# Designs tried in a protein design chat: VHH binders against E3 ubiquitin-protein ligase UPL5 (UPL5). Part 36

Target 1, 342 residues: E3 ubiquitin-protein ligase UPL5 (UPL5), of Arabidopsis thaliana (Mouse-ear cress) (q9su29r532to873)
Amino acid sequence: SPEALHGGLFMEFKNEEATGPGVLREWFYLVCQEIFNPKNTLFLRSADDFRRFSPNPASKVDPLHPDFFEFTGRVIALALMHKVQVGVLFDRVFFLQLAGLKISLEDIKDTDRIMYNSCKQILEMDPEFFDSNAGLGLTFVLETEELGKRDTIELCPDGKLKAVNSKNRKQYVDLLIERRFATPILEQVKQFSRGFTDMLSHSVPPRSFFKRLYLEDLDGMLRGGENPISIDDWKAHTEYNGFKETDRQIDWFWKILKKMTEEEQRSILFFWTSNKFVPVEGFRGLSSKLYIYRLYEANDRLPLSHTCFYRLCIPRYPTITLMEQRLRLIAQDHVSSSFGKW
Key: E = the ipSAE of ESMFold2; O = the ipSAE of OpenDDE; V2 = 0.75 times the mean of E and O plus 0.25 times the DockQ between their complexes.

## First folded at step 16 (VHH; framework vhh_7b18_3)

Design p5 (from n6 with Y52S Y58W; at its last look DockQ between E and O 0.67; V2 from the best seeds 0.58)
Fold by OpenDDE, look of step 16:
Structure p5 (fold): chain B 342 residues (1-342), chain A 123 residues (1-123)
Amino acid sequence: as target 1 above (342 residues)
Amino acid sequence: QVQLVETGGGLVQPGGSLRLSCAASGFTFSSYAMGWARQVPGKGLEWVSDISSGGTTWYQDSVKGRFTISRDNAKSTVYLQMNSLKPEDTAVYYCAREIVYDSWGLRYTFDYWGQGTQVTVSS
């Protein structure tokens, strides 16, 4: 199971930060948000799934490019080691490259439907028909058009002179896919892998790490669960100090959360724990239970959080309206995010 | 370099008392909140008590009325007086420095921890 893999893999990381776990969790999230921000052009959103990221081939123009991807590799490795869901999804091709696996035609089905269909037709066409039509005039080249410039890239030595036929069309498709999807990000993958490996305790190649996972496993490790946050699960894993479970404030609290949008709920969780996302297994997958503590101060004060211990301190608000107002205030991004030293 | 060193742990009978001390160095002690956490084998860390730089104290419900946190800024030391100890108080006790790390002063974290001191309450 992903959970079993997750637990076992973490023991292989060498660099553990023992200080400031709450701040560290938050740092992972925020740094990843910046790294994978499309505006920074290090990574691109996948065409088939905007939630997934792949290295930007064009990022090579930046002389600091290698350092950025190495750094990213380190950050992701550390995030995994600390079991922090940073909310990032990798593109399938990117994942396969990290694992050192060959990209198959099926792997690009959703990434480039046009190319997929074309290649599929080439492979499935009647051999005699294909050959009688001179392999559709194809040679072992990839034609690219970027910014109005057309370029022809040979897929093998003297590819321009090598005709595609029924016997070599599989090789042609394989080379085409490799050149189109793997080759452009090869350096970024290497740099990322180097950074990632640097964080491992043993001489475990990063490829070995990723080979032991399915993409869905990695998704779960980095993003957490795919389902919306369960308020019931959240409640089931929350303990109270200074409040009774039956207190009206506690009832109000959960009612307010239930009424909130997913984003607001995540903001509250982040404020509370420095986690933006919940593990695949739910709240039981967190390092500890969550705690709501009574704040013995002014009853109109904003909530406080001690993120290392997942402690939320709430005044004994006199009305649900006031509680909602205060909770919505702390759910705002400018309040929920820290401005400390990184 | 920031250092926190706990002392005062040991074996005590139920109903007994212990006084833990945490000697701090490497920072302006009087400017920081300090606290105590404990960990039972196989369980997570539990926050026990904290004291602000101004002397405001907080306690876990399970220790209220029995434990008292105090600080001596001149000695850069935080204390935990534990009275009426129970078997369930058996744990490794850690001293920690607490900081506010948001601009609103709403979010707290511990950035430094001691090595811990064992407290065992047994007949």
Scores: ipSAE 0.642, ipTM 0.843, lowest interface PAE 0.5, mean pLDDT 89
Fold by ESMFold2, look of step 16:
Structure p5 (fold): chain B 342 residues (1-342), chain A 123 residues (1-123)
Amino acid sequence: as target 1 above (342 residues)
Amino acid sequence: QVQLVETGGGLVQPGGSLRLSCAASGFTFSSYAMGWARQVPGKGLEWVSDISSGGTTWYQDSVKGRFTISRDNAKSTVYLQMNSLKPEDTAVYYCAREIVYDSWGLRYTFDYWGQGTQVTVSS
C-alpha cells in the first residue's frame, strides 16, 4: 500500500546516509518507480503525453498526502544533486507551477488537447459572430464532475452572472486554464517545493531553480536521453580484466548486447551499475568507466556484478549461444530489479 | 547503528609499509564480506580488495602482491597490510561492508562505508 510504502521508505532512506553510491542510485530509481506508479494514485500520466506525470488532485483525500509530496520533493532534489536519472518526466503544467510561471494556452497543448482546441476556437472566433451568439452562452464558470456529481466553480466573483464576450474571452480562457490545471494541484506543488528546498544548500527557492531551465533541460536531468542506448559508446567506456579486448568472448558480448531490445539493454545496465538510464552526454557522464571481469569459476555460470564499481563478472563462456542465454536471463525484470525494502 | 572506523593512515615514504585497521560494530561481523576502496585524487573511487566472510580474498591488479586484506572475526576488524607503497597509492582509504542485494544472489555492493583514512606516499 502507498502508506506502507512511504513509511518504510522514509525509515530506510534516513538509515542509508552512509550508504555507497550503487545502493543510493538503485534506491532513487526504485522509489521513484513506486511514487510515480499510477496504482499509488499520487501522480497521473498526462492524457496527451503518456510519458509525463503531474500530481493527482484527488490525492488530497489521503491525510498523509502532504508528507508524500514533500518526500517526493526531497527525493527529486537528492537525485538531481547526486546526478541520478530516475526515468520520470514532468508534465509541462506541473513544471511551470514549480517554476512559478503563468500557464498559457499554448502550454496545455500536450496536456489536454481537447481543451486547448476549444479555448483556441473561442479566442479566434469572429468577434461579431461571437457576441451576436451571446458568447455561446458561456459565463465565467468551470463545470467539473466527481463521482457522478457535477459542480460549478466560479472563475471570478459572481462568475455565474458574468457573460463571456469578445472583449473578455482572453480573461475567461486564462482563468479556465488556471482553475483547471493550476489550482487543483497547488497544495501538492507547495509540499513538493517545501521538500525540494529542504534538500538544497542555503534554502534556494524552487521557482528560482526551475525558472532557469527549459522543460527539456529537466527532462535530461531526470530521465536522461530519449534515444536508444549507444552500444558503441558503451563499449568505448568499458575496460576489461582477465579478458583482452580482442578475445572472441568480448566480441560476442557486444554483438549480443546490440541485438537486445532497449528494455533488455537497460536491464543489463541496471544489473551492472544500478543505473537504468544513461546521462544525456552518454556514458562519459557516468561517475566511472565500466568493467568486465573474468570469473575463473565454472564456464557456464550466471554473471555477477558489483555495482559500486560498475563491474560485470562473467566466465569465459565456451559458446556465443550460452553467453546469450545467460545474458538474456539476467536481463529479465525479476532478476535485474529485485531490490528489496530499505 | 552500523559503524566502520578506519585507523592506521599517515605519511610514508615510497617503498614503505602501512597497516590499516577497520573496527566494525552494529552488525554480525562474521556473517559479512568486507572490502577496501580508495578515493584517488583526480581518478575517483577505486576498488582495492575484498574478503569474504570465510576469508577468501580478491585484489585489484595494481595492488596484488603488495597489499594483503585480512580479518579477525573475534575482534570484528578488517585489516589492509600495504607494502611496497608507491606515490600512486596516495588516497583516502575506505573500509566497507559488502552485501548481496538481489533475490538471485548475483548483485553485490558496498552498503555501509567508514569515514576514510588518509594515506600519503611522498616521494
Scores: ipSAE 0.472, ipTM 0.792, lowest interface PAE 1.5, mean pLDDT 83
ESMFold2 (binder alone), look of step 16: mean pLDDT 86; pTM 0.859

Design p6 (from n6 with V100T; at its last look DockQ between E and O 0.44; V2 from the best seeds 0.57)
Fold by OpenDDE, look of step 16:
Structure p6 (fold): chain B 342 residues (1-342), chain A 123 residues (1-123)
Amino acid sequence: as target 1 above (342 residues)
Amino acid sequence: QVQLVETGGGLVQPGGSLRLSCAASGFTFSSYAMGWARQVPGKGLEWVSDIYSGGTTYYQDSVKGRFTISRDNAKSTVYLQMNSLKPEDTAVYYCAREITYDSWGLRYTFDYWGQGTQVTVSS
């Protein structure tokens, strides 16, 4: 039963009333938008790609931060389980940490080019030259500057006393990368993973899940396709009830959508289905076909949607101008998004 | 607690008729839209019909002229009269409460569902 299908999900939402699959999809999206909002300081935008997010090391100052990251892990896991694209991308380092994989020098190439180049030089320098120059005076320490305060962090026991040379420089670089990029978010990763695991069947450890994926795979699962929405694909996966495909209103509808910005198109899709993004496979990847129904009311009424069934109800508008006006109206954020029954 | 209980399903020959009933409890029935959906094994849920609080009705094209949705607010019951049944109408039929969840009243969802009743149309 539909209730049974969503029963597990509803049970995970403590004190939440049954709202249906459409509302749930929307909830996932909106909650993730809030969680990953840079203003909330839980996550930071990646330096190499502003679209990607990593845990904020500074979030530890909030005593509730473990709960937030655990919650985030649960939400993301649920979204993935229900195949809801929430529009979030993870930083590579964050992803690698979730997978329990070691961060390599190449993994930080775009994140910190200065450090990358420095480490690369250290590794590629002639061993004799490197050793003759006392390993450039390097020891197994990381120097950090936060808020004007310089701090020295030992990378290993007695690191301050351990000189870098041609034999141990690889180890030095590995430890440096780990301390700089992995260690600061270790706790957040643990909390996230805990929440994530709670939602998975006991048979699959969270690390195992992420280890089976490439970052691009995860991207596809969380955000969907990188390409613009294909109107042709959209049309190909839409059925009509009360309209013929050859009706002028249907022609107008698709013409209007084609003229819209991608953001407007996404808003219409969201209004229609509670999905903001399309799967990597395109519209065929959605749980069902999309439907346009004729609304047998006033011909100037705004469109309606039944998001559980991907049903859009539109009047038989008399002019393309009126249709465009009405569609643009529902494409507005304050109309396309639901407010406040949660 | 919101409860929806469907009855009236069964086996019928093509061209036959069935009347489904959905008894609702746990909420002010007269204030809510009600609907029917159906699911064929291995397929997704399909919207069949809904009836609003004011009595306005809508139907899927495939059932128009054959199915009639109605409600009795005094009995807190929604009905689906199914006539001229076809084999393709074979499915589990679910009753659901329909709500709007946006500030403009434009976006609808089924938030509570019944257990479903099997309808089989076969010769």
Scores: ipSAE 0.778, ipTM 0.926, lowest interface PAE 0.4, mean pLDDT 90
Fold by ESMFold2, look of step 16:
Structure p6 (fold): chain B 342 residues (1-342), chain A 123 residues (1-123)
Amino acid sequence: as target 1 above (342 residues)
Amino acid sequence: QVQLVETGGGLVQPGGSLRLSCAASGFTFSSYAMGWARQVPGKGLEWVSDIYSGGTTYYQDSVKGRFTISRDNAKSTVYLQMNSLKPEDTAVYYCAREITYDSWGLRYTFDYWGQGTQVTVSS
């Protein structure tokens, strides 16, 4: 059935859009950059792991937020099916909710360290001291900041009147975590899951998909490897046209690339292929080899690329200094330009 | 609706010639670069040739001197004249519209493709 799913989804794309693979990779990446852009208020970065995103509880004030999250679910499902790394990471709490799993205290450790430490202290305090000290004064309430103001939420019926003690503090912490981290994004998770399911054959629930994974597996599928790009692996998967592998320009090219920062290297890869990230298995995981073609025009012009064919076109530069200057320029300029208005 | 329809494929002996046509509709044809690519048996897609709106042409090394790309803006049609055909030229040939999608005109892609036409070169 995995073969049937792949074939069916490819046929659906072919029927509605006759576009090349490079355009699809660029589209997925750019759409995700806009969806997860904090300016759009749909997703927030995690407080204690700024690489990761979770739904913004405040997005529910927008009447269109269900449509946006449903659309996001579809985009993520399609990217996963087509093995496109879109460069996003999910917060552990969000991942667990997609998987239909309960959130424990240990699960919020990197989501909100302050809350984690506070709850841990409550659970580990000496029971006799906790129970006898009227100065602690906790009840089953949660104070939150929602819609620009602070609010008090009872964690259970008459929670303001229910004192926390050593016998019920576990229940208190469990309710606190659920009400603080899970409940506020419940609708967004539901809509995301609906959109994700729409792209699966026969409406298989997303919980089945996400339960099969550890978070690190999903990280690899959505972003690829986090280690520096292997220049040796890149070189091993590159072929040449108009250059011999032993030409000095080819030697210069790889030396320059090795000296570049990680961000510059990713920008060159993106310019070349529309892939910002390498699959976890390395360059062998890309759909084809990469190519360096010679431009026979002027020996000093900027590189060109054709991303559908993983083709980078460079002239026979007269010096390594000129080649470096040109490569560093393209590493910066495509980031500052937009494809167009979406 | 952007549509590209290739015609002119077929079976030909080595050394023979074919002329492929690609009829375009649904866009301002004269404003776009056009290209040809081919799906070679046992291999991925290969770029073959490009023609820009001003008429400038480019060819991959293996077809240079044998293939000629041209366009007729009045008929919204791009052509590929293929001479001195070799068995290695056997492929499904696709016509495609090209765009650049960076402000400097450096990054090219095919954004719309035709359905393809089969070219077979054999004895």
Scores: ipSAE 0.448, ipTM 0.725, lowest interface PAE 1.5, mean pLDDT 81
ESMFold2 (binder alone), look of step 16: mean pLDDT 84; pTM 0.847

Design p7 (from n6 with Y52T S103E; at its last look DockQ between E and O 0.64; V2 from the best seeds 0.00; counts 0 for: pae E 2.03 > 2)
Fold by OpenDDE, look of step 16:
Structure p7 (fold): chain B 342 residues (1-342), chain A 123 residues (1-123)
Amino acid sequence: as target 1 above (342 residues)
Amino acid sequence: QVQLVETGGGLVQPGGSLRLSCAASGFTFSSYAMGWARQVPGKGLEWVSDITSGGTTYYQDSVKGRFTISRDNAKSTVYLQMNSLKPEDTAVYYCAREIVYDEWGLRYTFDYWGQGTQVTVSS
């Protein structure tokens, strides 16, 4: 299971920084927010799943792009080291490339349905029929059209002169997929991997790390659980100081939270802990229990948080309405955007 | 460079007292809140106490009435007087600088930490 794998994988990292955990979590969130912002064009949202990201092949035009991808690799490695869910999902092709695995036809099924179907037809067509029709006139080339410009890319030496037939059509499809999906991001993958490796101990090659995982495992490590946040789980892992569990304010708090949208709940969590996402294990997977403290100030004051200790300070609000207003206010005032839509 | 150095830890019997000191350098000490945290091996970090730049003090319930945090701005030092120590107080104690890292002044964190000092309460 993703949980078991996440918990069981041992990673050693170089140059551990002695910074406060709250600051570190905050930093991870903010940095990843910028890195994976589509507006920065380093990464693109995947065509098959807008929640997932892949390197932008066009990023090569920026002389600084190698540094950015190396930096990204380091950041992601650090996030994993500190078990911080940053809310990022990688594209399958990107993941496979990081793992040094070959991209199969099935891997692109949802990414490019047209190409998938075409390739599948080529492979499944009757051999005699295929050959009698001169391999449908195919040669070992990839036709590309970018910005109105058509280009022909040879998939192998003298590919233009090499006809596709029933005997070599598998090779043709493999080369086609590689050239279309792997080759364009090869440099970015290398740079990312270099950065990632730089943070690992010498005993753990980056490819080896990714090879130990399924994509869904990595998803769990970077994003956390796929399910909505469980309020009951949240409550079960929260302790109170200055409040009793039976206090009306505590009851109100959880009722309000339960009525909130997922995004609002995540905003509250972030405000509280500098975590935007919960581990696949749930709240038990966090480094600490959460704490609600009574704030002995004006009863209409906004809540406070101490993120290093997962401490939320709440006044003894006189009404549920006021509490809701204040909680919703703090939920709105913070950047709550995730890297992908759920 | 921000530096925090804890001293004063050691072995003490239950009911005994210790005074921890944290010498700070590399920043304007008087402008920052300071705090203490502790950690038991294999367990998470636990907040103990903090003191604002203005001298307001806060304590975890488990140490209220027993521990006292104070600061000397002239010496750039924060202190933790620990009285009536219990075995449960055994931990590595860290001094840290506390900051607000949002524009609203609602979110606090310990950004810089000392190396820690071991406190052992045992008979």
Scores: ipSAE 0.751, ipTM 0.917, lowest interface PAE 0.5, mean pLDDT 90
Fold by ESMFold2, look of step 16:
Structure p7 (fold): chain B 342 residues (1-342), chain A 123 residues (1-123)
Amino acid sequence: as target 1 above (342 residues)
Amino acid sequence: QVQLVETGGGLVQPGGSLRLSCAASGFTFSSYAMGWARQVPGKGLEWVSDITSGGTTYYQDSVKGRFTISRDNAKSTVYLQMNSLKPEDTAVYYCAREIVYDEWGLRYTFDYWGQGTQVTVSS
């Protein structure tokens, strides 16, 4: 629930300067998972790129929606400041609105391919044929639907009476794009921008920050690399305490990880470090080396971790089979409970 | 709100001793494990020592036998007695509170940290 998310988790976060990096990474990831959860209907996935999110225009019906978008802006700003990959990608249109940039036809290609194709046909149709067909019967209007109600919006003064022709069709498409993609979420973008500014500095506007980036830069900052996790890179950035690199248990460990699915590997990394995603530059982009420590008590215990030191603690397991069973257990059963203990 | 304040740092000769103190407030001190970490110039953040709520102690190999962590629950204070100090012990030392994230007791972190205190070991 949005109220629960805002209350307890937000209160713990107000002590950011004193808060350890492990708990910060965990909080950012889990909070973003909840904010962008489809059940909350604050954000929509883009129809033609399901990895990417944009504000849901229908979120206006919730009287708390300004607070939720402002909170989201704060979370994203803090994640960027702390260089934490939270696994979120923004739609190009949303990014451009944050940057205060005009949305072009090419910018909507992956947001709404049907409208992209229609507008492209309007602009590229033979001028003589287009004008001979009365501009396909188009006028400067947009038909909209909000909350099940249909409405007609004039794109300019007396737009219902202004026919589209080969000379003005560029203006028509520009106005159509603005009213379809930018106008419906203006308030959500405003509230997000307020929250974003509150966390950075009262002197740096959000538009200045986003204008300095390509979308691909923001993707790297928020999601990291897209390639499968490199086990060789992981191993090269791991040190040992209580084990020698040549010990059988170390050899078993890396062989098991290499056999795991990418999702299981990410869960192990998260258990170990509170990082779900690897930076674009690989493990060298993390703030520290990773460590495997020996547990000296029982030789069949589940692994432990200390996430602020990137420390994974394992006993000297007697068999590869037992090690694999224990690692697969922590990859599956731990994720949802992290904030339940807080 | 949780606060941790370190004191007792300073300049000391090799072979000397220092005692760091960490005053804790804003939580039930006796219920939490506590620890020390250090930031060595040119190296990353390094774990030094932990003490459980019940008083069990753990040490990084490089400080074992030279450093002693202790706690006084009545004063809500954690101590680090550092003996036989070496130049490589020069660092900013942080006190931190330890929590367990998960219900199975598997995932640990230092959730709140102090501001740090400088320890310099030099002639």
Scores: ipSAE 0.425, ipTM 0.792, lowest interface PAE 2.0, mean pLDDT 83
ESMFold2 (binder alone), look of step 16: mean pLDDT 85; pTM 0.847

Design p8 (from n6 with Y52D; at its last read DockQ between E and O 0.63; V2 from the best seeds 0.63)
Fold by ESMFold2, fold request of step 17:
Parts: sequence; C-alpha cells; structure tokens
Structure p8 (fold): chain B 342 residues (1-342), chain A 123 residues (1-123)
Amino acid sequence: as target 1 above (342 residues)
Amino acid sequence: QVQLVETGGGLVQPGGSLRLSCAASGFTFSSYAMGWARQVPGKGLEWVSDIDSGGTTYYQDSVKGRFTISRDNAKSTVYLQMNSLKPEDTAVYYCAREIVYDSWGLRYTFDYWGQGTQVTVSS
C-alpha cells in the first residue's frame, strides 16, 4: 500500500551500496509489485494492451503522488543499473514522453484503439463530404468525465467556437491526442524523470537515455525474457554438489519441475535465487550458475536456499513422490515470499 | 548502521598464507551467522565459507582443508585463515552478515557486505 511505501520501503533506498545482491533483487521485485498493483491506483493498464502500464492521471488526488512517482523513477533506474528484471512493461505513450518525443496518432493505436480509429476516420474522410457535413459538428474541445464530473476542455483559445474542417482537422487530432493522452500525466512524468535522474552517476537526463532505445529494448531490460521458462536452459546452467548429474534425484527434480505450472516454476526460481524473471538471453544472463547441493541433515526436510549464491539445498529424497510434495510446498506463495520480514 | 570492514588482503605467492579479518559494528554480532564470499575474475560471485552464531563452520569444496573461518564474539570480528593459496584463489574477498528471509527458516542470504579486500596469488 501507499502507506507502506511511505514508511518502511522508501527509506531502505539510502543504504543500497552496502546491501547484498539477493536482498536488492528481492526488494526490487516486492516494491515494483506494490507500485504497479492496480489497487494502489498509481498506474493503470493500457486499454488495448493489458500487459503495459502508464501513470494514472487521477493519482493527482493524493497529495503525496509526486513523492510516489519520484520514488518509482529511482527504483526503476536502480533496477536498470543493477540489471535486475522486475517484470514491468511501460505503455508506448509513457515511454515516448520519457524520451521527450511527440505523440502521434499511430502511437496511440495499442493504447486506445477506439480513439485511434475515430481520429483516423476524421483524417481520412473525403474533404468535401467532411466540410459539407459541418465537420461532423466537431469543435476544438475535448469532453472529459473525471471524478464524476463532466467537463469541456478547449484545445486552443476559443476552441468551443472553432469548427473542425478539412483544412484544420490534422491540428485538431494532434491537439486532441496531446490533451487526452500526454497532458494528463505531465506532472507524473516530470516527477518520475526527476527520481530517475537522481540515481544516475553523471546526471544523464532521462530523455537522453530513453531516446536511444526502441520500446522493445526497454521491455527486455525491465521485464526480462520471454515466457515460458526453458527447463532445458535452466538444467544446462545448473551444477551439483553432493549429487552426480546422473543420480535418480537429479532426474526426478527436472521431471517434476517440467510438470509444474509456469507460476510454480517462477516461485521455485524466486525461492532459489530471488529472481522472478529470467534475462532476455536466458539463464546465461544471470550473474552466476545455479547450484543444487545435497543437504545431509535429513531425508525428508523442505529445501533450503542461499539466494546470493543461487544455491538450492535438498536432501537425498527416498522417493519421487516425497520430492514432488516438498517442491510444491515451497512453490506456494506464502512460503516462497518474504515480504514483511524486513 | 551496519558496518563491516575487511583487512588483511594483499599479494602472496602460490603456496603462501594470508589471514583476513572483518570488524563488525551496528548490530548484535553474536546473534548472527557470518560468512565470506569472493568476486573471482571471470567467474563472478562465489561463496567461500560460513560460521553460525554457535561456531559451526561450513566450507565450499575447493577451499576445504586450506581455509579456516573463525569468530571472536567479544571483539565482534570474523576471520578467514587462508593457507596453501593457489592462483585461482585470486579475488576480492567480502565479509557479510547472514539472515533468513522467511519464518520457516528456509531462505538465506547475505544482507550486508563489507567493501572487500583484494587477494592476489601470483608469482
């Protein structure tokens, strides 16, 4: 929640240099999970691409929203600097504003398909037909309904009195797009950019950083690689201690993991490494190989992990059934997650 | 504020010895497990050794028999005695405090690290 972000998590940011990589990975994931949680109303999913987020214009009703967006910018910058994937995708309009680029009609196609189609029709209608029908009765206004109140926003001075026609419809669409999609989040973008810049060692402006990227580049840096997780790649980057690669327990382990749901597989990876997401280049992109160590203490104990070293410790389970039961237990969200113990 | 300060690194010939020390402050040292890790050129971050609050020690296989971890709770200090050093032991060595993430006691990590001390084994 916003109150939790105020009190506890916000302050840990100041001691980042001394904090271990496993703790930092855990923190980045948990904080981003809260920031982008729809219940916190800081970000919205795009109407026509529910994977992507943009700032919520209505977040301005919270007097602390500038602090939240500045904090978010800091978190994202640090995650990028530490090469940690947090599973976040930004909407194209938000990305372009961070890059300091103008928003075109084509840029809103996946943000709001209905508005895209409407504006495209206005621009492509026969000029004589459009003008003879009084420009469909359009004037340079944007009708809005926010906070339960319907308002009319003039797109230019005296916009209520300015009719749209075939000569000025391009200007109308450009102003409409800006006022509908860019202007409402300008303050949030500004605060995000301030926080982002504060974390860069040479004060590189965000527009310089984002302008050098395609959106898919940023997707790879923040979300990580494509789902589902490759079990073969995982196995190829795992070494063993106290087990031989040919041991039955190792064969059982990978067979069980291959049968698990994607959600369960991600929970096992997180338990093991504090990474919820795999880099674009696969397990090769992680900072180290993964390890399965034999735990000599008991034959039926739950697995242990040491996340800094990508180390999973399991006993020499006597049956595949027992191994599967234990692995599915640690894959449950309440066992694999540590939020709140900090 | 948690602080960990390593000393004792340096240049040594193969077969030589070094003793690393880590002075801890800002927490109840005797209540925490402590460990050593190293950043190996070309290999990344590697676990070396742990010692729990009761003095039980653990070592990775490649250092077992050559390295000895110990602690002095009265001085809030952890040590790593490194004998029979090999060129592959060349790394930046870090002291770290260990915590458990979860109430079940299953997920461990090093939460605070020192700045590191360079150990170079070369003729």
Scores: ipSAE 0.495, ipTM 0.816, lowest interface PAE 1.6, mean pLDDT 84
Fold by OpenDDE, last read:
Structure p8 (fold): chain B 342 residues (1-342), chain A 123 residues (1-123)
Amino acid sequence: as target 1 above (342 residues)
Amino acid sequence: QVQLVETGGGLVQPGGSLRLSCAASGFTFSSYAMGWARQVPGKGLEWVSDIDSGGTTYYQDSVKGRFTISRDNAKSTVYLQMNSLKPEDTAVYYCAREIVYDSWGLRYTFDYWGQGTQVTVSS
């Protein structure tokens, strides 16, 4: 299972000295949010899935960018070591490159449908027909058009002079895919891998880590489950101090939470625990149970959190309306996601 | 450099008592809240107690009435007096500095931790 694998892999990572768990969790999340921010142009959203990220090929132009990819590799490795879901998804091609696996035609099916279909036709066409038609006039070149500039890239030495035929068309397609999808991010992948490896024990090759995983496994490790947060699961893993489960305030709390949007729920969770996402296994996968404590202060005070221990402190609010107002306030991004001093 | 060093742990019989000390250095001790946490091997961290810079004390329900947290600012030391110890109290106890790390003053964390001291309660 991914969980078992994760546990096993953890032992292969280098121990890093770090500050308290609460700060670390938040740090990992915030740093990753910044790294993978489209505004920073280090990573691009994938064409097939906007939720996923791939290195920006253009980032090679800046000599400082390689350092960023190495740093990113380190951060991701550390996040995995600490079992923190940072909410990042990798592109399939990027993942395959990290694993040192060849990109197949099927792997690009959704990324570039036109190229996929073209390549598929080339491969599936009757050999005699293909050859009788001079291989459709294809040679071992990739034609690119960027910003109105046409460029021809040879896929092999003297590729312009090498005609595609039924015997070499597989090689042609392989080289085409490699040049189009792998080559542009090769340096970034190397840098990332280097950083990632630095966090691993010398006994485990970095490629071996990704090679042992399916993309879905990695998704689970980095983002957690695909499903919305289960309020029932959340409640089942929450204990109360200074409140009884049957208290009105507790009932109100969960009713309000259930009424919230997923984003608001995640904000509350983040405020509470410094976790934005829940592990694949749910709340049971967290380092501890969650706690709601009674705050013996003014009844209109905002909630407090102790993120190292998953403690949420709430006053005994006199009305559900007041509770809702206060909870929605802390669910705001500018309140729940503070950089703080550490 | 911030340093926290715990002492006072050991083996004690049920019903016995221990006093843990945490010597702090590398920061203005009197300006910070301090706390204690404990961890059983293979289990998660558990909050035990904290004391703010003003001397207000807070306790986990399971230790209320049995444990007392105190501080001596002149000595830059925080203490945890543990009475009526139970087997369930067996854990590594950590001293930590507590801070507010958000601009709203709503979110707290332990940012620096000691190495911990083993407390074992067994007959």
Scores: ipSAE 0.809, ipTM 0.937, lowest interface PAE 0.4, mean pLDDT 90
ESMFold2, look of step 16: ipSAE 0.453; ipTM 0.792
ESMFold2 (binder alone), look of step 16: mean pLDDT 85; pTM 0.846
OpenDDE, look of step 16: ipSAE 0.740; ipTM 0.909
ESMFold2, fold request of step 17: ipSAE 0.458, 0.489; ipTM 0.812, 0.819
ESMFold2 (binder alone), fold request of step 17: mean pLDDT 85, 85, 85; pTM 0.853, 0.852, 0.855
OpenDDE, fold request of step 17: ipSAE 0.790, 0.799, 0.783; ipTM 0.933, 0.930, 0.925
ESMFold2, last read: ipSAE 0.457, 0.463, 0.349; ipTM 0.792, 0.811, 0.748
ESMFold2 (binder alone), last read: mean pLDDT 85, 85, 84; pTM 0.855, 0.854, 0.842
OpenDDE, last read: ipSAE 0.795, 0.789; ipTM 0.932, 0.928

